# Ledger of designs, part 21: VH-VL binders against RNA-binding protein 26 (RBM26)

Target 1, 75 residues: RNA-binding protein 26 (RBM26), of Homo sapiens (Human) (q5t8p6r532to606)
Amino acid sequence: TKLELRKVPPELNNISKLNEHFSRFGTLVNLQVAYNGDPEGALIQFATYEEAKKAISSTEAVLNNRFIKVYWHRE
Short names: E, the ipSAE of ESMFold2; O, the ipSAE of OpenDDE; V2, 0.75 times the mean of E and O plus 0.25 times the DockQ between their complexes.

## First folded at step 13 (VH-VL; framework fv_rosmantuzumab)

Design i04 (from g02 with heavy chain Y33W; at its last look DockQ between E and O 0.80; V2 from the best seeds 0.64)
Fold by ESMFold2, look of step 13:
Structure i04 (fold): chain C 75 residues (1-75), chain A 120 residues (1-120), chain B 111 residues (1-111)
Amino acid sequence: as target 1 above (75 residues)
Amino acid sequence: QVQLVQSGAEVKKPGASVKVSCKASGYTFTDYWIHWVRQAPGQGLEWIGEINPSGGSTKYNQKFKNRVTMTRDTSTSTAYMELSRLRSEDTAVYYCARDHWFEPYGMDVWGQGTTLTVSS
Amino acid sequence: DIQMTQSPSSLSASVGDRVTITCKASQSIDYSGDSYMNWYQQKPGKAPKLLIYAASNLQSGVPSRFSGSGSGTDFTLTISPVQAEDFATYYCQQSYSLPWTFGAGTKLELK
């Protein structure tokens, strides 16, 4: 249910902007900016697997930035 | 085989519009952004704009703002570019080209080009 | 907009020569350690063909006599040794920011 963002410009790595993009895919239950001390990282958790899958499968540029990458978070 | 096949040559008068098609085959159409690029006779390459076929979102070169519209039909795997209020300076070869959605690593497949001639 | 200054505008070479074409961006086109510079070859009446992506990666099916290098603002395409089929026009292109922009081209001609 958790997605990991990488290569997020630090100036765009904030709750408001990330919520703007990702709330279209479902209900966000957790959103951590500057994840694990990485100013370019973020963690995003959806309520369901299907919502997370829709988000990671999207070809839309995150925040109009084609360099931001979305991966499954494994733990 | 991966291909982009464009519609045929067009001759138009100033003030008219043109709509060029670009049919994709041999790959998943929605995995690649489609770009349109033109080349005037004897000149270099000029980027016109892009469309993400998955959601249909577009970005246009400001030079063409309000004169260009890019669309797609995912059921036929076809992208379209319409250029309006044509001028003689729009005479060029128009290319469509694909670029993988995950990384903007250039345009790896190009259509054959569509020649547009705008003359009185 | 990022200006791409390509040089030389033309050059003559013989088969077997080493040729270097340069491209300078008006600002850095690097993002998080990657350079978003691409190189194309175009022959008359044909669509451009991608040769190099991300500054130094060969596109599938492109011979290893083509190589790319550089980062930041300064990039080169090297052809060594030049073959008869390499006489064409070469374009650099940045895919870092919109609008995507191309260099003006370098025409490689048989000496």
Scores: ipSAE 0.521, ipTM 0.894, lowest interface PAE 1.9, mean pLDDT 93
Fold by OpenDDE, look of step 13:
Structure i04 (fold): chain C 75 residues (1-75), chain A 120 residues (1-120), chain B 111 residues (1-111)
Amino acid sequence: as target 1 above (75 residues)
Amino acid sequence: QVQLVQSGAEVKKPGASVKVSCKASGYTFTDYWIHWVRQAPGQGLEWIGEINPSGGSTKYNQKFKNRVTMTRDTSTSTAYMELSRLRSEDTAVYYCARDHWFEPYGMDVWGQGTTLTVSS
Amino acid sequence: DIQMTQSPSSLSASVGDRVTITCKASQSIDYSGDSYMNWYQQKPGKAPKLLIYAASNLQSGVPSRFSGSGSGTDFTLTISPVQAEDFATYYCQQSYSLPWTFGAGTKLELK
């Protein structure tokens, strides 16, 4: 249910913008910016696997930025 | 097996419109952006615009934004580019090309090109 | 728009030679450790063919005699050794920002 973002520009790496973008895929239960010491990283957790899958499978650029990468979070 | 096949050559008068098709096969159509690039006779390459995998978003070169419309049909794996108010300067070979949705790492598959001739 | 200045415009070489083509961007095309520079080869009457992406990555199926290097604003395509089938026109292209822009091209001719 967790996704990691990479290469998020600092000006876009905030709770408000990320919440706005990813809430369309489902319920966010956790959202952390600058995740794991990476200022360009973020952690997003959805309520269900299906919601997370919808998000990572989306071909829409995150925050309209094609450089932002989305990965499954490794526990 | 992966290929983009474009529609045939077009001859148009100034002021007319043209719609070029680009049919994809051999790969998942919705995994790639589609770009359109043209090349005037004896000239270099010029980027026209892009359409995202879902077809819900387009970005056009400002040079063409008022005259170009890009669409795509998932059911037929076909992308379209329409250019209106044609001018003689629009005479060129028009290419469609794919670019993966993950990152913009260039256009790795191109159509064979569609020749457009605009003359009075 | 980002301007791509490619040089030389034309180049003569013999089979077996080492050839270098340069491309300079009007501003840095680096983002988060990557350089968004691509190189294409085009032969008469044919569509361009992707050779190098992200400055230094060889596209699948492209011979290892092609290589790309550089970062920031200065990039280089190298062909070594040049083969008979390599005589064509080469283009650099940035995919850092819209609109995507190409260099004017370099025509590699047989000496």
Scores: ipSAE 0.644, ipTM 0.922, lowest interface PAE 0.8, mean pLDDT 95
ESMFold2 (binder alone), look of step 13: mean pLDDT 93; pTM 0.956

Design i05 (from g02 with heavy chain G106A M107F V109I; at its last look DockQ between E and O 0.83; V2 from the best seeds 0.63)
Fold by ESMFold2, look of step 13:
Structure i05 (fold): chain C 75 residues (1-75), chain A 120 residues (1-120), chain B 111 residues (1-111)
Amino acid sequence: as target 1 above (75 residues)
Amino acid sequence: QVQLVQSGAEVKKPGASVKVSCKASGYTFTDYYIHWVRQAPGQGLEWIGEINPSGGSTKYNQKFKNRVTMTRDTSTSTAYMELSRLRSEDTAVYYCARDHWFEPYAFDIWGQGTTLTVSS
Amino acid sequence: DIQMTQSPSSLSASVGDRVTITCKASQSIDYSGDSYMNWYQQKPGKAPKLLIYAASNLQSGVPSRFSGSGSGTDFTLTISPVQAEDFATYYCQQSYSLPWTFGAGTKLELK
């Protein structure tokens, strides 16, 4: 399912950077930077719910930045 | 009851090593970073480093470069700090403290402190 | 490293007084509109105790006579009215970037 990132520094908010971190949790099937017009936002979609759950439950800082937040995306 | 309980006081000679333990209880151990902070007699507080007990990743204050190692044992909910090549200026009270991985990034619970005396 | 400058180093007060302690960071400790400043109280022989987090949020179980304010580089802790149990040393601390750093402390003493 889909995860939403918030507070991503714009210089880190790009496909290669986000893939670098999130691919360790599973297969990424969609990745949208600057999501919904927010330069600090992103959308990450995994192939399975279990992969997404592993990613959101991880306490490791996204791109070594503890201020970046991960939430379940709600349509 | 949420608490961090540290190992007892240590007396060491210069050049030796010390390993301090910090046992967590009353909460999910892997939801909080464990930090180590020291306080020399009559002085302020100095951050030594942190460990994320979920994966064991660490970051150290560069001041303690190559002298500090932090580990944890999730089966016993215990964090450890080892400081080597001790010097007299390492005489201090050493605290462990927890910081929730998500927020608010503050030390809401502290251990009782472990006194280290380094003397010839 | 971000240096934290506390003022004053010590201060004398009576029960019932209003006291203010300041802390200045060597650079902004704000991220996305939030300030990463914490305040701790420490009594002799005891570990520090969290009073205020994120500049202005009162920690659970801390009396409302404690308050925090500020943003960017300039922060204050206010105690009003001072009670007998408040005579202690107070530390500010930034949690914006590693290494996390503390102010040198402010000792609040009974006149």
Scores: ipSAE 0.567, ipTM 0.901, lowest interface PAE 1.6, mean pLDDT 93
Fold by OpenDDE, look of step 13:
Structure i05 (fold): chain C 75 residues (1-75), chain A 120 residues (1-120), chain B 111 residues (1-111)
Amino acid sequence: as target 1 above (75 residues)
Amino acid sequence: QVQLVQSGAEVKKPGASVKVSCKASGYTFTDYYIHWVRQAPGQGLEWIGEINPSGGSTKYNQKFKNRVTMTRDTSTSTAYMELSRLRSEDTAVYYCARDHWFEPYAFDIWGQGTTLTVSS
Amino acid sequence: DIQMTQSPSSLSASVGDRVTITCKASQSIDYSGDSYMNWYQQKPGKAPKLLIYAASNLQSGVPSRFSGSGSGTDFTLTISPVQAEDFATYYCQQSYSLPWTFGAGTKLELK
């Protein structure tokens, strides 16, 4: 249920913008910016696997920025 | 084999419209953006626009804005580019090309090109 | 828009030579450690063919005699040694920001 973002520009790497973009895929239960010491990283957790899958499968550029990458979070 | 096959040559009068098709095969159509690039006789390459994998978003070169419309049909794996209010300077070879929605961003597969001639 | 200045516009070489083509972007095309520069080869009557992506990555199936280097605003395509089938026109292209733009091209001719 967790996705990890990479290459998020600092001006876009905030809770408000990320919440606005990803909330369309489902319920966010956790959202962290600058995740794991990476200023361009973020962690997003959805309520269900299906919601997370929907988000990572989306072909829409995150916040209209194709450089932003979405990965399944690895424990 | 992965390929993009475009529709045939077109001859149009100034002021008319043209719609070029680009049929994809050999790969997952919805994994790639489709771009259109043209090349006037003896000239370089000019980017016209792009359409995202879902077809829900397009981005056009401002030079062509208001004259170009890009669409795609997932059921037939075909992308389309329509250019209206044609001018003589629109005479060129028009290419479609794919770009994966993951990095790197480059045109790795191209159509064979469609020649458009605009003359009175 | 990002302007791509490619040089030279044309050059002559012999089979076996080492040739270098340069492309300069009007602004940096680096992002998060990557350079968004691509190189293409085009032969008469044919569509362009991708050679190098992300400044220095060789596209699958492309001979190792082709190489790309550079970062920021200055990039280079090198062919060494040049083969008979390499005489063609080469284009650089930035994929950093829209609209995507190409260099004017470099025609490599047989001396």
Scores: ipSAE 0.567, ipTM 0.904, lowest interface PAE 0.9, mean pLDDT 94
ESMFold2 (binder alone), look of step 13: mean pLDDT 94; pTM 0.956

Design i06 (from g02 with light chain D34E S97N; at its last fold request DockQ between E and O 0.89; V2 from the best seeds 0.78)
Fold by ESMFold2, look of step 13:
Structure i06 (fold): chain C 75 residues (1-75), chain A 120 residues (1-120), chain B 111 residues (1-111)
Amino acid sequence: as target 1 above (75 residues)
Amino acid sequence: QVQLVQSGAEVKKPGASVKVSCKASGYTFTDYYIHWVRQAPGQGLEWIGEINPSGGSTKYNQKFKNRVTMTRDTSTSTAYMELSRLRSEDTAVYYCARDHWFEPYGMDVWGQGTTLTVSS
Amino acid sequence: DIQMTQSPSSLSASVGDRVTITCKASQSIDYSGESYMNWYQQKPGKAPKLLIYAASNLQSGVPSRFSGSGSGTDFTLTISPVQAEDFATYYCQQSYNLPWTFGAGTKLELK
């Protein structure tokens, strides 16, 4: 299922960096940077709900940045 | 009741090390960073470092480079700070304090402090 | 490191007064429209107590006579009216960047 990132600094908002962090939680099947016209936004999709749940439940700072937020994506 | 209870006062010689404990109770230990802050006699507050007890990741004030190690034991909800190669300037009260992982909105609960005296 | 310059270093007041303490950061401590400024009270022999977080939000259990304001680099803690239990030392602290840093403190004394 899909997670939405907010408050990502533009310098960190790239496929290589986001994959580096989020691949720890599972297999990424979709990754969109600057999502929906937001330079600080991103969309990340895991192969399974369990993997996405593990990622959103993590309390570790995303890319060593405590300001980056992870939410469930709602369509 | 949310509490952080620290180990007792320590007296050490220069060159020794000290390990201070900070036992958390009344909340989900892994939801909060534990920070360590010290206060020398008559002086202000100085941040030493932090640990996220969920994964054990740490960040240290560069001032303490290679002299400080922070660890935790999630089974006992206890954080530890070890300071090595002690000097007289390390004489201070050492506090642990918690900070919710979601936003760095400051330290809302503090331990009672541990007094460290470093003297010959 | 972000330096936090706190003024005044000490201040005398009577119960019922309005007091204002300022804190200036050496660079902006804002991220996405929030200011990562926190204020603490410390009484002798006790640990600091969080009063205000994110510049203006009152910590749970803190009386509403405490208030915070400011953004960017310039911040203010206001106590109005001062009560007998408010005589203490006050610290500002930024949580924007590591290492976290504190102001030097403001001692509020009974006149």
Scores: ipSAE 0.643, ipTM 0.910, lowest interface PAE 1.2, mean pLDDT 94
Fold by OpenDDE, fold request of step 14:
Structure i06 (fold): chain C 75 residues (1-75), chain A 120 residues (1-120), chain B 111 residues (1-111)
Amino acid sequence: as target 1 above (75 residues)
Amino acid sequence: QVQLVQSGAEVKKPGASVKVSCKASGYTFTDYYIHWVRQAPGQGLEWIGEINPSGGSTKYNQKFKNRVTMTRDTSTSTAYMELSRLRSEDTAVYYCARDHWFEPYGMDVWGQGTTLTVSS
Amino acid sequence: DIQMTQSPSSLSASVGDRVTITCKASQSIDYSGESYMNWYQQKPGKAPKLLIYAASNLQSGVPSRFSGSGSGTDFTLTISPVQAEDFATYYCQQSYNLPWTFGAGTKLELK
């Protein structure tokens, strides 16, 4: 249920913007910016696996930035 | 095989409109952006605009803004570019090309081009 | 818009030669360690063909005699050794920001 964002510009890497973008895919239960000490990283957790899968499968550019990448979070 | 096949040559008068089609085959249509690029006779390449995989977002070169409309039909794997209020300087070969959604690494597959001639 | 200055506009070479084409962007086209520069080859009456993407990656099916290098604002396409089928026009293109923009092209002619 966890996705990891990479290459998020610092000016876009905030709770408000990320919540706005990813809430369309489901319920966010956790959202961390500057994840793991990376100012361009973020951690997003959805309530269900299906919601997370929907988000990572989306071909829509995150925050209209095609360079922002979404990956499954590795625990 | 992966290919983009465009509609045939067009001859239009100034002020008219043209709609060019670009049919994709051999790959997942919805995994790629479609770009349109034109080339006037003896000139270089000029980017017109893009339409994202879902078709929900288009972005145009401001030079063509308000004159160009890009659409795509998933059911037929076809992309369209309409250019209105045509001028003689719009005479060119128009290309469609694909670009993978995941990374903007250029346009790896191109249509064969559609020749547009605008003259009185 | 990002301007792409390509040079030379034309050059002559012989089969077997080493050819270098340069492209300069008006601003950096790097993003998080990658350069979004692409190179195309175009022959008369044909659509452009992607040769290099992300500055230095060879597109699938393209001969290894083609190579790309550079970062920031300065990029280079190298053909070595030039083959008979390589005489064509080459274009650089940035995919860093919209609108995408092309260099003016370099026509490689047989000497």
Scores: ipSAE 0.858, ipTM 0.955, lowest interface PAE 0.6, mean pLDDT 97
ESMFold2 (binder alone), look of step 13: mean pLDDT 93; pTM 0.954
OpenDDE, look of step 13: ipSAE 0.765; ipTM 0.939
ESMFold2, fold request of step 14: ipSAE 0.622, 0.543, 0.580; ipTM 0.908, 0.893, 0.900
ESMFold2 (binder alone), fold request of step 14: mean pLDDT 93, 93, 93; pTM 0.954, 0.956, 0.954
OpenDDE, fold request of step 14: ipSAE 0.849, 0.857; ipTM 0.953, 0.955

## First folded at step 14 (VH-VL; framework fv_rosmantuzumab)

Design j01 (from g02 with heavy chain K59R; at its last look DockQ between E and O 0.87; V2 from the best seeds 0.70)
Fold by ESMFold2, look of step 14:
Structure j01 (fold): chain C 75 residues (1-75), chain A 120 residues (1-120), chain B 111 residues (1-111)
Amino acid sequence: as target 1 above (75 residues)
Amino acid sequence: QVQLVQSGAEVKKPGASVKVSCKASGYTFTDYYIHWVRQAPGQGLEWIGEINPSGGSTRYNQKFKNRVTMTRDTSTSTAYMELSRLRSEDTAVYYCARDHWFEPYGMDVWGQGTTLTVSS
Amino acid sequence: DIQMTQSPSSLSASVGDRVTITCKASQSIDYSGDSYMNWYQQKPGKAPKLLIYAASNLQSGVPSRFSGSGSGTDFTLTISPVQAEDFATYYCQQSYSLPWTFGAGTKLELK
């Protein structure tokens, strides 16, 4: 249910901006900016797997930035 | 075989419109942006805009945004570019080209080009 | 808009030569460790063909005599050794920022 963002510009890496984009895919239950000390990283958690899958499968640019990458979060 | 096949040459008068088609085959149409690029006779390449066929979202070179419309039909795997209020300086070869949605690493497949001539 | 300044405008070479074409962007086209510079070859009456993407990566099916290098604002395309089929016009292009922009081209001609 957790997605990891990479290459997020620090000026866009804030709760309001990320929520603005990702809430269209479902309910966000966790949102961490600058994840694991990476100013360009973030963690996004949806309430359900289907919501997370919808978000990662979207080909639309995150925050109009084609360089931001979305991955499944792994241990 | 991955291919982009464009519609045939067009001759138009100033003030008219043109709609160029670009039919994709051999790949998943919605996995690639379609870009349109033109080349005036003896000149270099000029980017016109792009469409993401998955949702149909578009971004245009501001030089053309008031005159260009890009659409697609996913059921026929075809992208379209319409240019309106044509001028003689719109005379060019118009190309469609694909670029993978996840990695914006350039346009790896191009259509054969569509020649547009605009003259009185 | 990012201006791409390509040099030289034309260049004469013999088969077997090593040629280098340069491209300078008006601002950095690097993003998070990647350079968004692409190189294309175009022969008369044909569509452009992608040779190099992300500054230095060889497109599938392109011979290894083509190579790209550079980062930031300064990039090069090298052809070594030049073959008879390489006489064409070469364009650099940035995919960092919209609108995407091309260099003016370098015409490689047989000496």
Scores: ipSAE 0.511, ipTM 0.884, lowest interface PAE 1.9, mean pLDDT 93
Fold by OpenDDE, look of step 14:
Structure j01 (fold): chain C 75 residues (1-75), chain A 120 residues (1-120), chain B 111 residues (1-111)
Amino acid sequence: as target 1 above (75 residues)
Amino acid sequence: QVQLVQSGAEVKKPGASVKVSCKASGYTFTDYYIHWVRQAPGQGLEWIGEINPSGGSTRYNQKFKNRVTMTRDTSTSTAYMELSRLRSEDTAVYYCARDHWFEPYGMDVWGQGTTLTVSS
Amino acid sequence: DIQMTQSPSSLSASVGDRVTITCKASQSIDYSGDSYMNWYQQKPGKAPKLLIYAASNLQSGVPSRFSGSGSGTDFTLTISPVQAEDFATYYCQQSYSLPWTFGAGTKLELK
């Protein structure tokens, strides 16, 4: 249910922007910016696996930025 | 075979509109952006705009001042570019090209081009 | 808009030669460690063909005699050794920001 973002521009790497974009895929239960000490990183957790899968499968650029990458979080 | 096949040559008068089609085959249409690029006779390449995989978002070169409309039809794997209020300066070969949705690493497959001639 | 200054506009070479084409971007086209510079080859009456993407990656099916290098604002395409089929026009292009922009082109001619 967790996704990692990478290469997020600092000006876009905030809770408000990320919440706005990803909330359309499902319910966010956790959102962390600058995840794991990476200022361009973020962690997003959805309520369900299906919601997370929907988000990572989307071909829509995150916040209209094609450089932002979305990965499954590895625990 | 992966390919983009464009519609035939067009001859238009100034002020008219033209709509060029670009049919994709041999790959997953919805995994790629479609770009349009034109080339005037003896000149270089000029980027016109892009349409994202879903067709829900377009970005145009402002040089064209809202004269361009890009669409795509997933059911037919076809992309379209309409250019209105044509001018003689619009005379060029117009290309469609694909760009993978995941990373903007350029245009790896191109259509054969569509020649547009605008003259009174 | 990012301006791409390509040089030279034309050059002559013989088969077997080493040729270098350069492009300078008006601003850095690097993002998070990657450079978004692409190179194309175009022959008369044909559509452009992608040769190099992300500054230094060889597109699938392209001969290894083509190579790209550079970062920031300065980039280079190298052809070595030049073959008979390589005489064409080459373009650099940035995909860092919209609108995408091309260099003016370099025509490689047979000496």
Scores: ipSAE 0.767, ipTM 0.939, lowest interface PAE 0.7, mean pLDDT 96
ESMFold2 (binder alone), look of step 14: mean pLDDT 93; pTM 0.952

Design j02 (from g02 with heavy chain S57N; at its last look DockQ between E and O 0.90; V2 from the best seeds 0.73)
Fold by OpenDDE, look of step 14:
Structure j02 (fold): chain C 75 residues (1-75), chain A 120 residues (1-120), chain B 111 residues (1-111)
Amino acid sequence: as target 1 above (75 residues)
Amino acid sequence: QVQLVQSGAEVKKPGASVKVSCKASGYTFTDYYIHWVRQAPGQGLEWIGEINPSGGNTKYNQKFKNRVTMTRDTSTSTAYMELSRLRSEDTAVYYCARDHWFEPYGMDVWGQGTTLTVSS
Amino acid sequence: DIQMTQSPSSLSASVGDRVTITCKASQSIDYSGDSYMNWYQQKPGKAPKLLIYAASNLQSGVPSRFSGSGSGTDFTLTISPVQAEDFATYYCQQSYSLPWTFGAGTKLELK
């Protein structure tokens, strides 16, 4: 249910913007910016696996930025 | 075989509109952006705009001052570019090209081009 | 808009030669360790063909005699050794920001 973002521009790497973008895919239960000490990283957790899968499968650029990468979070 | 096949040559008068089609085959249409690029006779390449995989978002070169409309039809794997209020300066070969949705690594497959001639 | 200054505009070479084409971007086109520079080859009456993407990656099916290098604002396309089928026009292009922009082109002619 967790996704990691990479290469998020600092000006876009805030809770408000990420919440706005990813909430369309489902319910966010956790959102962390600058994840794991990476100022360009973020962690997003959805309520369900299906919601997370929907988000990572989307061909829509995150925050209209094609450089932002989305990965499954590895625990 | 992966390919983009464009519609035939067009001859238009100034002020008219033209709509060029670009049919994709041999790959998953919805995994790629479609770009349009034109080339005037003896000149270089000029980027016109892009349409994202879903067709819900377009970005145009401001040079065209809202004269361009890009659409795509997933059911037919076809992309369209309409250019209105044509001018003689719009005379060029127009290309469609694909760009993977995941990363903007350029345009790896191109259509054969559509020649547009605008003259009074 | 990012301006792409390509040089030379034309050059002559013989089969077997080593040729270098350069492009300078008006601003850095690097993002998070990657450079978004692409190179194309175009022959008369044909559509452009992608040769190099992300500054140094060889597109599938392109001969290894083509190579790309550079970062930031300065980039280079190298052809070595030049073959008979390589005489064409080459373009650099940045995909860092919209609108995408091309260099003016370099025509490689047979000496």
Scores: ipSAE 0.783, ipTM 0.941, lowest interface PAE 0.7, mean pLDDT 96
Fold by ESMFold2, look of step 14:
Structure j02 (fold): chain C 75 residues (1-75), chain A 120 residues (1-120), chain B 111 residues (1-111)
Amino acid sequence: as target 1 above (75 residues)
Amino acid sequence: QVQLVQSGAEVKKPGASVKVSCKASGYTFTDYYIHWVRQAPGQGLEWIGEINPSGGNTKYNQKFKNRVTMTRDTSTSTAYMELSRLRSEDTAVYYCARDHWFEPYGMDVWGQGTTLTVSS
Amino acid sequence: DIQMTQSPSSLSASVGDRVTITCKASQSIDYSGDSYMNWYQQKPGKAPKLLIYAASNLQSGVPSRFSGSGSGTDFTLTISPVQAEDFATYYCQQSYSLPWTFGAGTKLELK
């Protein structure tokens, strides 16, 4: 259910911007900016696996930025 | 095999419009942006714009001042570029090319080109 | 818009030579430590062919005699050794920012 973002420009790496894009795929239950000490990283958790799968499978540029990457988060 | 096949050569008068097609085969059409690039005789390459076939979103080089429209038909895996209000300097070869959505790592497959001649 | 300046505009070489083509971007085309520079080969009457992507990665099916290097604003394409089929025009291209832009080209001619 958790997705990890990488290569997020620090100026776009904020709760409002990330919520703006990702809430379109489902309900966000966790959102952490500058994740794991990386100013370009973020953690996003959806309520369900299917919502997270929809988000990671989308070919839409995150925040109109083709360089932002979305990966499954691994614990 | 992966291919982009473009429509045939066009001869047009100034002021007319042209619509070039680009049919994709051998890959998942919606996984790749389609870019259009032109090359005037004896000249270099000029980027015209792109379309993401998954949603149909487009971005255009502002040099064309809204004379260009890019569309696609996902049911036929075909991209289109329409250029209106043609003038003689639009004479060029027009290429379509694909670029994988995940990373902008260049255009790895190109169509064969469509020659447009604009003359009286 | 990012201007891409190639040099030289043309050069002559013999089969077996090592040639180097340079490309300078008017601003950095790096993003998070990666460089968004691509190189293409074009022969007369043919579409361009991708050789190198992300500055230094060899496109599938491209011979290993082609290599790319550089970062920031300064990039090079190296062909070593030059083969008969390598006589063509070479273009650099940035995919960092829209509009995507190309260098003016470098024509490699048989000496």
Scores: ipSAE 0.558, ipTM 0.895, lowest interface PAE 1.6, mean pLDDT 93
ESMFold2 (binder alone), look of step 14: mean pLDDT 93; pTM 0.955

